# VH-VL binders against q9y8q3, part 18

Target 1, 263 residues: q9y8q3
Amino acid sequence: MRRIGLEALERVLYPVIPVVVTAEHQGRVGGMLAAWWMQASFTPPILAVAIAPERYTYKLVRESGVFAFNLLDFKLVDKAPFLGDVSERLLPGKIREAGLNIVRGEVLGAPLIAEASAAVELELVDVVEAGDHDVFLGEAKAVYTVDDFRGGMWSLETYRPLMYLGRTRRPGPVYRVYLTPRGWERREIEFAGGKLKPLAEKRVRLISRVEEAVKASSSREEAVDAVRRILSEEGLDPSDAEYLVEDALRRAKSYRRRGQSSS

## First folded at step 6 (VH-VL)

Design s24 (framework fv_axatilimab)
Fold by ESMFold2-Fast, scan of step 6:
Structure s24 (fold): chain C 263 residues (1-263), chain A 123 residues (1-123), chain B 107 residues (1-107)
Amino acid sequence: as target 1 above (263 residues)
Amino acid sequence: EVTLKESGPALVKPTQTLTLTCTFSGFSLSTSGVGVGWIRQPPGKALEWLANIYWDDDKYYNPSLKNRLTISKDTSKNQVVLTMTNMDPVDTATYYCAHSGWELSEGYPFDYWGQGTMVTVSS
Amino acid sequence: DIQMTQSPSSLSASVGDRVTITCLASQGISNYLAWYQQKPGKAPKLLIYAASTLQSGVPSRFSGSGSGTDYTLTISSLQPEDFATYYCQQYNSYPLTFGGGTKVEIK
């Protein structure tokens, strides 16, 4: 082994099995594809997932106190762009737009993806700040699966998980790369392709406007007021302002965006 | 403000190795999605892409010049270095370094350029 | 490799004229096309990316259009400061390739 720069860390940590985090508040269901998760405790059973404050799912979990993890089979890999590349804020009902159905968990009523190979209902127990993300800790209250676990493990005849390998860095379209369950070949799926591209670009413009407003503000209160106006002008929910401001402040400490180093 | 500046010898003899350094400010090559490329332009001719390097040390080279080019970075010094072996009078050109990278849904072209450095290959 | 063909190689126009420059790719490039302006003795400056998106600070008289293999740069009302050579560049795939350039001379 040789030592390499820390900027390569994001590549070293793949492949991973991503989880789809789902949650609901006030009749609105949302979800996101997350690669940074783990089981943190056996007794009680606690799962952890890292979520940035900007994600709409962050707000849903924070405000409802209930969420779910969903594990998807590779056959649903074409759904990944709807779950990971665009915000529920900009595409309301994106899970249904992906052609997926929501069912209610039996214990907490958490929204579960009906097509998932497994799902876990989680009750929020704590949120821990970790740089530009927060770590959400959820206690597992119910688990659902399509497999009978003969032999004590998943049958790979029944379940072949998504295995995310990373993102391409070539000119042109950015691709999300997944490992195929047969032969470990690369399956490349365009990042926010087709009808999702304008929505992903709208998110970039929104976040840039938020960052400029935060930079121009002398206080957190002033920044929140400015972002509420931006959201209203864009036809979005102004109650999201505090989450977007928090995200921008954290990213200013640990992440450099284009424009911040050149403006 | 993003700035880039090329430095290196103005005169190179045939068969020698050219070494050019790009020194930049206003961004870091430790930032995800960021890259730097080298482009050259012979007097009165079109632009020709040579090589790119990215934040994760990923490297791309023009295949028409393969086996002659090496690109490297020193993130702590904000520098990218290009070496080109076996120089020939036909390689006489202005050499530019430029900022590039990736945004959310696609790759990005060269949005900020250095002033360029003229390299003449002559005996 | 993707070949980029620009036309015309040069043109002369008067201040106030509408100028169009075309760029043809040897294969589809899905709008991954940039336009650069290069003034004599200076480095190129990015004008347009993604075929039609104007770079910040670039005057609105510049516009880009096209799709597939056929792309156009338009200057709606030529100004004296627009004297320059213009280059298209595809960034759909490696190696990155530029057009041959179009020299715009003001009469």
Scores: ipSAE 0.012, ipTM 0.548, lowest interface PAE 8.5, mean pLDDT 89

Design s25 (framework fv_axatilimab)
Fold by ESMFold2-Fast, scan of step 6:
Structure s25 (fold): chain C 263 residues (1-263), chain A 122 residues (1-122), chain B 107 residues (1-107)
Amino acid sequence: as target 1 above (263 residues)
Amino acid sequence: EVTLKESGPALVKPTQTLTLTCTFSGFSLSTSGVGVGWIRQPPGKALEWLANIYWDDDKYYNPSLKNRLTISKDTSKNQVVLTMTNMDPVDTATYYCAHSYYLSEGYPFDYWGQGTMVTVSS
Amino acid sequence: DIQMTQSPSSLSASVGDRVTITCLASQGISNYLAWYQQKPGKAPKLLIYAASTLQSGVPSRFSGSGSGTDYTLTISSLQPEDFATYYCQQYNSYPLTFGGGTKVEIK
């Protein structure tokens, strides 16, 4: 082994099995794909996940106190970019737009993805600040699965875990790389908030409008005002503008955050 | 009005560590869209970027100076500090700190400090 | 790394002349290009960002153009205070890189 720059830490810590975090508040269901999670306690069973304050799912979990983890099969890999790279703030109902269905958990009523291979209902116990993310700690109250675990482990005939390997660093579009241990099947999916063309055209156009407004702005203040106006015209919450701009400003600092298209 | 000023030793011996402080006014490094970078210029040569730090504590370093550079901020003191280890005579240069702000989806250096000359010799 | 090549390395001109400086990137930089002016013994000053947008307070005789890999700084009517060294810089990807500079000097 040799020492390498700290900027490589994120690359070294992949591949991982990401979870889809789902939550609901006041009739609005949202979710996000999260790579940074773990089990933190056996007794009681506590799971941890890092969520950026700018994410809409952050607000849903914080306000409801109830959320869920969903484990996806690799057959749903085409849904991963939509869940990970599109904000609920710009696309209300993005889980439905991705072609996924919500069912209610039996214990907490948490929104669960019907197509998931497993899901866990979580009751929020604490939120811990950690740099640019906060760590949400949830106590597990119910577990759902498509397998019976007779062998003490997942049957890989029943479940092909979706795994995230990272993103490419090369000229041109940025690609997120997904794989599964079963046969090591691999998919490279373009990182493209504005290029998710199979989604409803009106929603994709809204995402493109916000991205172009931020890109055309000469200052943070101008970007916030432009995005606030777009949100108002589309019947969305204009107070979300600062969160969307903050996310865009962070992405603009690095090549890893370029590769978004407004087309 | 944005102002930045570099401070540090004028003379450094080979193998020693250089510590430079950028003290600024007219902006806060807690404001979204703000960053501070360090750039150096050897006498009669071109500008070379060293490192950037941003409002969210995100840091970027020039890979050619790998493992020699550390950048940090103290938002309450309006300071950014650059540390460079194992100094060599070839590192003799004027060192600048510069403000960057979100302008059309990027972060160009819009205001620069006056620069501080660092000579590396025995 | 993206290499930035400026040409010419130096030029001689008279007051009132039209001056053109070229900057070539080793790969596409999507207009994430800045131009700086540096006078002897002074820090650089931002003139242009996003390839063609003038920084506040910069005289209109300065203009930038270009796309992809090829960019140009033009001074439409050179003034005495414009004799300086000019640098281009890409900020499309890290590491941030500067051109070698173009010295504009009196004929």
Scores: ipSAE 0.006, ipTM 0.495, lowest interface PAE 9.3, mean pLDDT 85

Design s26 (framework fv_axatilimab)
Fold by ESMFold2-Fast, scan of step 6:
Structure s26 (fold): chain C 263 residues (1-263), chain A 122 residues (1-122), chain B 107 residues (1-107)
Amino acid sequence: as target 1 above (263 residues)
Amino acid sequence: EVTLKESGPALVKPTQTLTLTCTFSGFSLSTSGVGVGWIRQPPGKALEWLANIYWDDDKYYNPSLKNRLTISKDTSKNQVVLTMTNMDPVDTATYYCAHRYDILTGYPFDYWGQGTMVTVSS
Amino acid sequence: DIQMTQSPSSLSASVGDRVTITCLASQGISNYLAWYQQKPGKAPKLLIYAASTLQSGVPSRFSGSGSGTDYTLTISSLQPEDFATYYCQQYNSYPLTFGGGTKVEIK
């Protein structure tokens, strides 16, 4: 093996099976495609997933205390851009817009994707800060599957795991690469491309406005008030202000480390 | 309103460890963006920054005092503690703690304690 | 480390005078510069941040200007309460560094 730069770490850790995290608060359902997850405990059964504070799903899980993991078959690969590339904040009802249906879990009432090959209802037990993401720990309360596990494992004749290989690093548009081990099937889907491009541009403008407002503020309270006004002017939910300020402050912490070397 | 007050020994012998406590009110170190720093000033000399601690327990130290400084916080008590090892007569100074807000690129120290004089002699 | 050089180290002035203090950084600090006033026996008081923004409650006779590596504090008409030592500070990068100070003395 040879040593390479840390900027390649994420590339080295792919492919993975991503999960779709779903949650609901006050009648609004949202979800996101997450690559960074694991089972953390068998007894009690605990799953972990990393979510950035600016994600709408972060707010939904934090405020409801209930969420779900959904495992998707590769047949749903074309839904991935709606689940991973755009926020519920910018495209309300993005799960329905993707052509997916929500059903309620029997134990916690968690929103589950009806078309998923498996789903797990999770009760939030802790949130651990980890750099620019927080790790959400959920205790599993119910599990649902399309397979009966007669052989003690998934039938790969029935379930074709959706796997994520990463993003292209070549001139031109950026592409997300998805694959499945059955059938040598591979898809390259343009990152925030096609009809999602205007939403990606709106996100860049929003984040820029938030960062300038936070930078111009002399206190956290002033920053939150300024961001609330920005959200209202953009026709967005002003209650998201605290989460966006938290995200900007975490990036500020990273910026403070510029030129500083650790011993 | 924001207030800070330094406390600790007025006299320290050479080679001993100095422990200073900053007790504050009007803000919380659990609030995102909030930090507290320590700055010292020897008699008749310029201000010298020592260390900062932030709401998320992120810590920064002056490299010229490498391995001598430890900064910690007790958020429930509204206190920040600075420890400096192996004191020398040249460390005789007034020690200040001060509040700052660190947004994208940082904010300067806007509220200062009154300072506590520490003399290092036998 | 970013070195902050203040000029002059001291000056003598009369009430009503225009006083100018300069601060030179050894590298660009992108306007992340503060000015403090310190009176004998007192803690420093923040006057100006972001090179040119007055802290609330600071009299308008104080102004800051400059960019890159070269910054200036100006007192347009010196008052009796302005006799003090003034310090610049960069907060662009760690370690945070202060200038050597400028003592403004009565003539």
Scores: ipSAE 0.006, ipTM 0.464, lowest interface PAE 9.0, mean pLDDT 87

Design s27 (framework fv_axatilimab)
Fold by ESMFold2-Fast, scan of step 6:
Structure s27 (fold): chain C 263 residues (1-263), chain A 122 residues (1-122), chain B 107 residues (1-107)
Amino acid sequence: as target 1 above (263 residues)
Amino acid sequence: EVTLKESGPALVKPTQTLTLTCTFSGFSLSTSGVGVGWIRQPPGKALEWLANIYWDDDKYYNPSLKNRLTISKDTSKNQVVLTMTNMDPVDTATYYCAHTYEFSEGYYFDYWGQGTMVTVSS
Amino acid sequence: DIQMTQSPSSLSASVGDRVTITCLASQGISNYLAWYQQKPGKAPKLLIYAASTLQSGVPSRFSGSGSGTDYTLTISSLQPEDFATYYCQQYNDYPYTFGGGTKVEIK
């Protein structure tokens, strides 16, 4: 092994099996794809996940104190960028618009994705501040699965895990790369663009309008003001503007890394 | 409103290391999306990009010079430093630092320092 | 590396003339192209980014066009202050690369 720059840390820690974090507050269900999670304790059973404060799911978990992890089969790979790259703030009801159904957990009433291969109901025990993400610690209260585990482990005939490998760095749009251990099956899914955006025409225009306002801005304050005006004009919550700007900034950073010399 | 200024030695001997400092005002490298690059121009020749550093400490180098270049920042002093090892007479050039921003359609250089002339001779 | 070829290397034109400078990339750069103006003894100044977007404060006589690998800078009516060398730059891929420059002399 040789020592390499810390900028490579973003690449070195993939592939991973991401989870879809779901939560609900005041009748509004949201979720996000999270790559940065772990099992933190066996007794009691505690799971940890890193969530950026600007994510809508952050607010839902904080305010409800209840959330869920959902494991997706690779057959749902086309839903993954929609869940990860589209904010609930810009597309209310994005889980249902992705064609996924919510069912209620039996113990905490947590929103679970009906199509998931497994789900875990979690009760929030602590939120630990870190750099640009906070670490949410949840105690597991119930687990659901499509496999019977009579063999002691997953049947890979029943569950082909969705794995996230990273983003591609080539001319043009940024692409996310997903794979599964069924054999090598690579799928490149455009980062928050094209066919992966919601097909509701007004929402597609709104997403583009927010992104262009952020790109046209020369400062964070300018971007927040521009997005706040857009949200007000569209009858959406203008207090979401700061979070949408931070989300767009995180996405825009990925374009800086495109090109062959960065690979 | 945005200003940048380069400083460093005007004369460097072959095989020595060059250290250049860019001091700026009107923006902060703690602001998301902000970066600073270094570009050089030999007398009468074209511009050549050397390196970029960004608000999150990401660093990019021209591959032809990567083993000779180090870029670093001191956010509290509003400074970016470029170090280039094993100087040669062909490295004689005016060295510029410039502001870049990920908003506004990408990574072009919108504000430049005045440049500092570095001559490499024995 | 992406090679940027500018033509012509130099030109002389009269005040009021339309001037066109071309920039050819060795591969597609998806409109991630900037144009800079450099006056003798001075640092470059940004004129245009994203192939066709005029930087604020730049006179409207400057315009950019093109797509794919072929781009142009046009000055619709040349002025005395436009005496300068003009450079294109691609920022689609690292390393960033500049054209060889076009020197414009006003008669």
Scores: ipSAE 0.000, ipTM 0.432, lowest interface PAE 13.3, mean pLDDT 84

Design s28 (framework fv_axatilimab)
Fold by ESMFold2-Fast, scan of step 6:
Structure s28 (fold): chain C 263 residues (1-263), chain A 122 residues (1-122), chain B 107 residues (1-107)
Amino acid sequence: as target 1 above (263 residues)
Amino acid sequence: EVTLKESGPALVKPTQTLTLTCTFSGFSLSTSGVGVGWIRQPPGKALEWLANIYWDDDKYYNPSLKNRLTISKDTSKNQVVLTMTNMDPVDTATYYCARSWYLTSGYPFDYWGQGTMVTVSS
Amino acid sequence: DIQMTQSPSSLSASVGDRVTITCLASQGIDNYLAWYQQKPGKAPKLLIYAASTLQSGVPSRFSGSGSGTDYTLTISSLQPEDFATYYCQQYNSYPLTFGGGTKVEIK
C-alpha cells in the first residue's frame, strides 16, 4: 500500500449501498439518496445518516422527527438522479416525478418508497453536528422487506443491491457511477443530466448567492434577511433561509479550520 | 470575483527547471468539481494545454510533455504550482493558468490569469 | 489524441459582416467544445461552452452550433472590438486540445 492525499478519502470508501432517506412535514414528502450511513446501536436499534443542512430532507427530518431508510434494487438505478442530484426544494414532488410511489409505514406513518426492496421507519433520537454535515440518529421502530431471508441473509436472486461507486474525474460531464455485484452491471449516469440539468445549475447559483450574502452581512440576522430575499426572488420558500445560512456558516468555519492547519 | 495570477521567472537558461505559481481568489480547490489548468502559447502560435489538477488531487498531463511536467496544489494557500524540467528555447511562451469547472456541463476554462512570459535563452 | 482542425486560419472582414469559423474534430466530441476570443497581448476569454451556450456577459451576436465532429462559431454582425484570434477547444477527453486559431482581420 502507498499513502495518498486525504482529498481521495471518499474514493477509497466507495462502493457503498446508499439508502434513500424519506420524510414528510406538513403534507410535503421529500427524500434524498445518502451514501454516508451506518448502524450505530443494537439496543436500542439505532441507525445514523449524515445530511447537509442545505438538503430539503434535513428540514423535513428536523421538523417532523420521523424519517425512513429505503433500500433500492438496481432495476431502479435510473431513479437515482431524481433522488440524489436535485433538491425537493427545486423540484417539488421529485419522488413522484421519478415514477415512484409513497406508502405509509404502519408504526410511525413514515413515508416509504413502495418499490423499495426494504424500508425502516425511524424516530429521530438526536442530531450531532459533524463539520459541514449533521449526523441524524434514528431509532428503528419497524422494518419491511420483499425477502424472506432463507438461510439468514439476503437472496441476491430477489435483491440486486443498488451500489454507488463514485464520480468520474475526467473532462466533459460529471457522471455518477452505479453498479450491482450480480452480473457486474455498471452504469454511468450524468450528474443532474437531461431535464434535471437546469435545476443543478440553479442550485450552484443559489448557493453562491447565499455565500456572498452571508459574507457581506454583519450579523446572523442580517444574513438570514438577505437570504430570505434571495429565496423570494428565486421563487423558493423563504423559510429555508435559516438552514441555508447555517450551511454557509459551517462551510466557512470548516474552511477557516483547514487554513489554520500547519502545512 | 474570480481572479488568477501567474508568477515565476521571466528568463530561464536551457536545461534548467521552470517553476510557475498560480495564485487565485474567489474560489477554492476544495470545492467539488473545480480544477486549475496550465496552458501555454509560443509567440504567434496556438494555445497548448499542459496539465490540470482537480479538487480531489487528480492530475492530468499532456502526454507529449508528461515526463517533464509536475503539477501540485496547496489548497490552504489558494495556489497551484507547475514545474517543467529541461527547458529548451522552443519552450519560450506565455504561460497561463485558468480555472476549470466540471460539474454538469464540464466547463472548460472559464477564467484565465493574465499570463507570464517565459523566455528560454542563454 | 483528438485533433482539432480550425478553418480558415485567417480571414478579412468589415464591420457589419457575418463571420463564420469552423472547427472539425478527428472524432466525435459530443458537444464538449468551447470557443475562446484572444485579443493581441491579452489572455483568452471564454465565449461559448458546450458547443452553443454563451458565457455570461458575452454579446448575443456570438453563437455556436454543430454536433458530432463539426462545429461552427458565428458572429452575426462584426463589431470593431471583435477583430481578434478565435480558438476552439475540445474537452471531451484528455489530452485537452485546441484548434490552430482563426485570425479575424480588418479588410
Scores: ipSAE 0.000, ipTM 0.501, lowest interface PAE 14.5, mean pLDDT 87

Design s29 (framework fv_axatilimab)
Fold by ESMFold2-Fast, scan of step 6:
Structure s29 (fold): chain C 263 residues (1-263), chain A 122 residues (1-122), chain B 107 residues (1-107)
Amino acid sequence: as target 1 above (263 residues)
Amino acid sequence: EVTLKESGPALVKPTQTLTLTCTFSGFSLSTYGVGVGWIRQPPGKALEWLANIYWDDDKYYNPSLKNRLTISKDTSKNQVVLTMTNMDPVDTATYYCAHSYDYLEGYAFDIWGQGTMVTVSS
Amino acid sequence: DIQMTQSPSSLSASVGDRVTITCLASQGISNYLAWYQQKPGKAPKLLIYAASTLQSGVPSRFSGSGSGTDYTLTISSLQPEDFATYYCQQYNSYPLTFGGGTKVEIK
């Protein structure tokens, strides 16, 4: 082994089996693809997932106190971009836009993806601050699956786990790489490409407008007011203005902080 | 249009303190994401970064020169000032100030001043 | 500190030639690399940032590529106005560091 730059840490920790986190509050169902999760306790059964405060799903889980983990089969790999590449704030109803259906869990009424190979209903126990993400701890109250586990483990004849390998670094578009262990089938899917390409281009234009507004502002307050106006003009939720400004400022600060690394 | 101009040129004796002022127009150093850096180039040699200052008054210095360098800004005058103590003939160089942007793929010095020649001699 | 090694130090080429300049970082810089053009007696001009993004107003014959520690600037069809010294610069880590420069002379 040799030592490499800390900026490679995220790449070293892939591949992983991501989960789709789903939650609902005040009639809005949302979700996100999350790679950073784990089992935290056996008795009681507790799962943990890291969610950035800027994510809309963060708000849904905090406000409702109920969420779910969903495991997807590799046959649904083309749905992953809808869940991972775009925010619910910019595409309300993105789960339905992906062609996925929501069903209600029997114990907590948590929103579950009907097409998932497994789902877990979770009751929020605690939220722990951890740098630029918070760790959500949920106690499992119900489990749903397409397999009966009579062999003691998943049947890989019925479940091909969707795994995430990371992002490419090459000229042109960025690609996210997905795979499954059975046969080592690999798919490279253009980041925000395909059916999402027009939305990705709209997002780039929206983010450029937000960044121009932030650049023209002498304070965070002025930037928030300008972005709120932009969101209203675009028919989006103006209450998301603070999130978009914070995201733009975090990128600027992140680049500067990264420059301070000596290793 | 963004423009920057360094004060000078300067003739400096060994052990003296160098003070350079960068006067700019077309942007404000109170604008989010904006920074100004100082870079020098000895005759016939490569570029060497000295210091950066940002909209939030955040300051960065080349560690090999940090004890000798001070960077400050006066946003009302559109100026950034660099001071360098204990000058030596090896510090003879053209000194540049440059605009930078600190977001997305920022940090690149996109607009440069014309440069000012600083000669250190006895 | 991240050391930036440019090669070659100088080259001669004819108008219309394809020219490549290489920049090697002593550690990974995650595409946080800029390329500058400096003509005699003038300040540097930004050509490319983020390893491959062309600065506005820069001719399309200039392109950047690479990843990790290895980066390349390419001029697809050299023009007389391209006589200059070219510098790479990393901005992944402080202190910001520049390569030693590559002088391009028209043959």
Scores: ipSAE 0.000, ipTM 0.406, lowest interface PAE 12.7, mean pLDDT 85

Design s30 (framework fv_axatilimab)
Fold by ESMFold2-Fast, scan of step 6:
Structure s30 (fold): chain C 263 residues (1-263), chain A 124 residues (1-124), chain B 107 residues (1-107)
Amino acid sequence: as target 1 above (263 residues)
Amino acid sequence: EVTLKESGPALVKPTQTLTLTCTFSGFSLSTSGVGVGWIRQPPGKALEWLANIYWDDDKYYNPSLKNRLTISKDTSKNQVVLTMTNMDPVDTATYYCAHSTYYDLSEGYPFDYWGQGTMVTVSS
Amino acid sequence: DIQMTQSPSSLSASVGDRVTITCLASQGISNYLAWYQQKPGKAPKLLIYAASTLQSGVPSRFSGSGSGTDYTLTISSLQPEDFATYYCQQYNSYPLTFGGGTKVEIK
């Protein structure tokens, strides 16, 4: 092994099996593809996932206290851009737009992706600040799966895990690279490509406006008020202002922009 | 505050190798999504991109000059070095280094902060 | 390589005028376009990226628009400090390429 720069850490930690985090608040269902997750406790069963405050799913989990992890088969790889590359804030109903259906969990009523190979209902137990992300800790209350686990493990005949290898780094479209452990069926899917590109560009413009408002403000209260006005002018939910301001402040003070995060 | 400064010889003879150093502050090339590029401008002419290097040591070169260019970084010294072989009078130009960044939506290589530039004259 | 063609190569304008500069790419660049301002003897300064996103600290009189192969930089009310050469740059693909520049000079 050779020692390399710390900037390569994220690349070293791929490939991973990402989870789709789903949650609902006040009738609005949202979700995101997350690469940074783990089981943190066996008894009680606790799962952890890192979510940035800017993500709409961050707000949904925080406000509802209930969420779900969904594991996707590689056959659903073309749905990944809807889950990972665009915000629910800018494309309401993006899960349905992806052609996926929501069903309710039997224990917590958590929104689950009906097409998933497995899903876990989670009750939020804590949120721990960890730099530019927060770590959401959820206690598992129910698990659902398509496999019968004959032999004590997944049958890779019934489940071909969707895996994430990282982002390509080149000018022009950035590609997210997905793969499956059964063979090497590899797909490079343009980040925010095709019909999603205008929505991703609107998100860039929104975030830029938020960052400028935060930079121009003398206090957190002033920044929140300015961002509420921006959201109203854009026809978006002004109650989201505090989350966007918090995200911008965390990035400005302690952390630099991320180029390869899947969250 | 982000600052960059180019250094190197002001005069180079034809066939010699040019070595330019970009020294910067206010950012680190260990930060994910950060890169540094080199751009030149002959007197009275347009800007021409030469090479980029990124946080992960990924390197890109202008194909018209690729066989003459080498870009490297020393993250601990906050420096990026560009080497150009077989200099010719047509390579007389102001050479700039500039900061580039990678946006959260995974696009963008705009050069948002530039050094002051260093004039390199190639003559015998 | 993507060729960037700017028009006009130069223009004369008065303070208060609306100035429009056009940039044409030889192929689609998906809004991966930046605009720079350069004053004589100085380094370029980034004005706009992603075709229409204004860089922090740049006055609101500057705006960018366009899509596909056709892009425009507009200065809504020219100020004395705006007399400079302006360059477009595509970053859709390597090699990165710049336009030939548009010199905005005083009438």
Scores: ipSAE 0.000, ipTM 0.449, lowest interface PAE 12.3, mean pLDDT 86

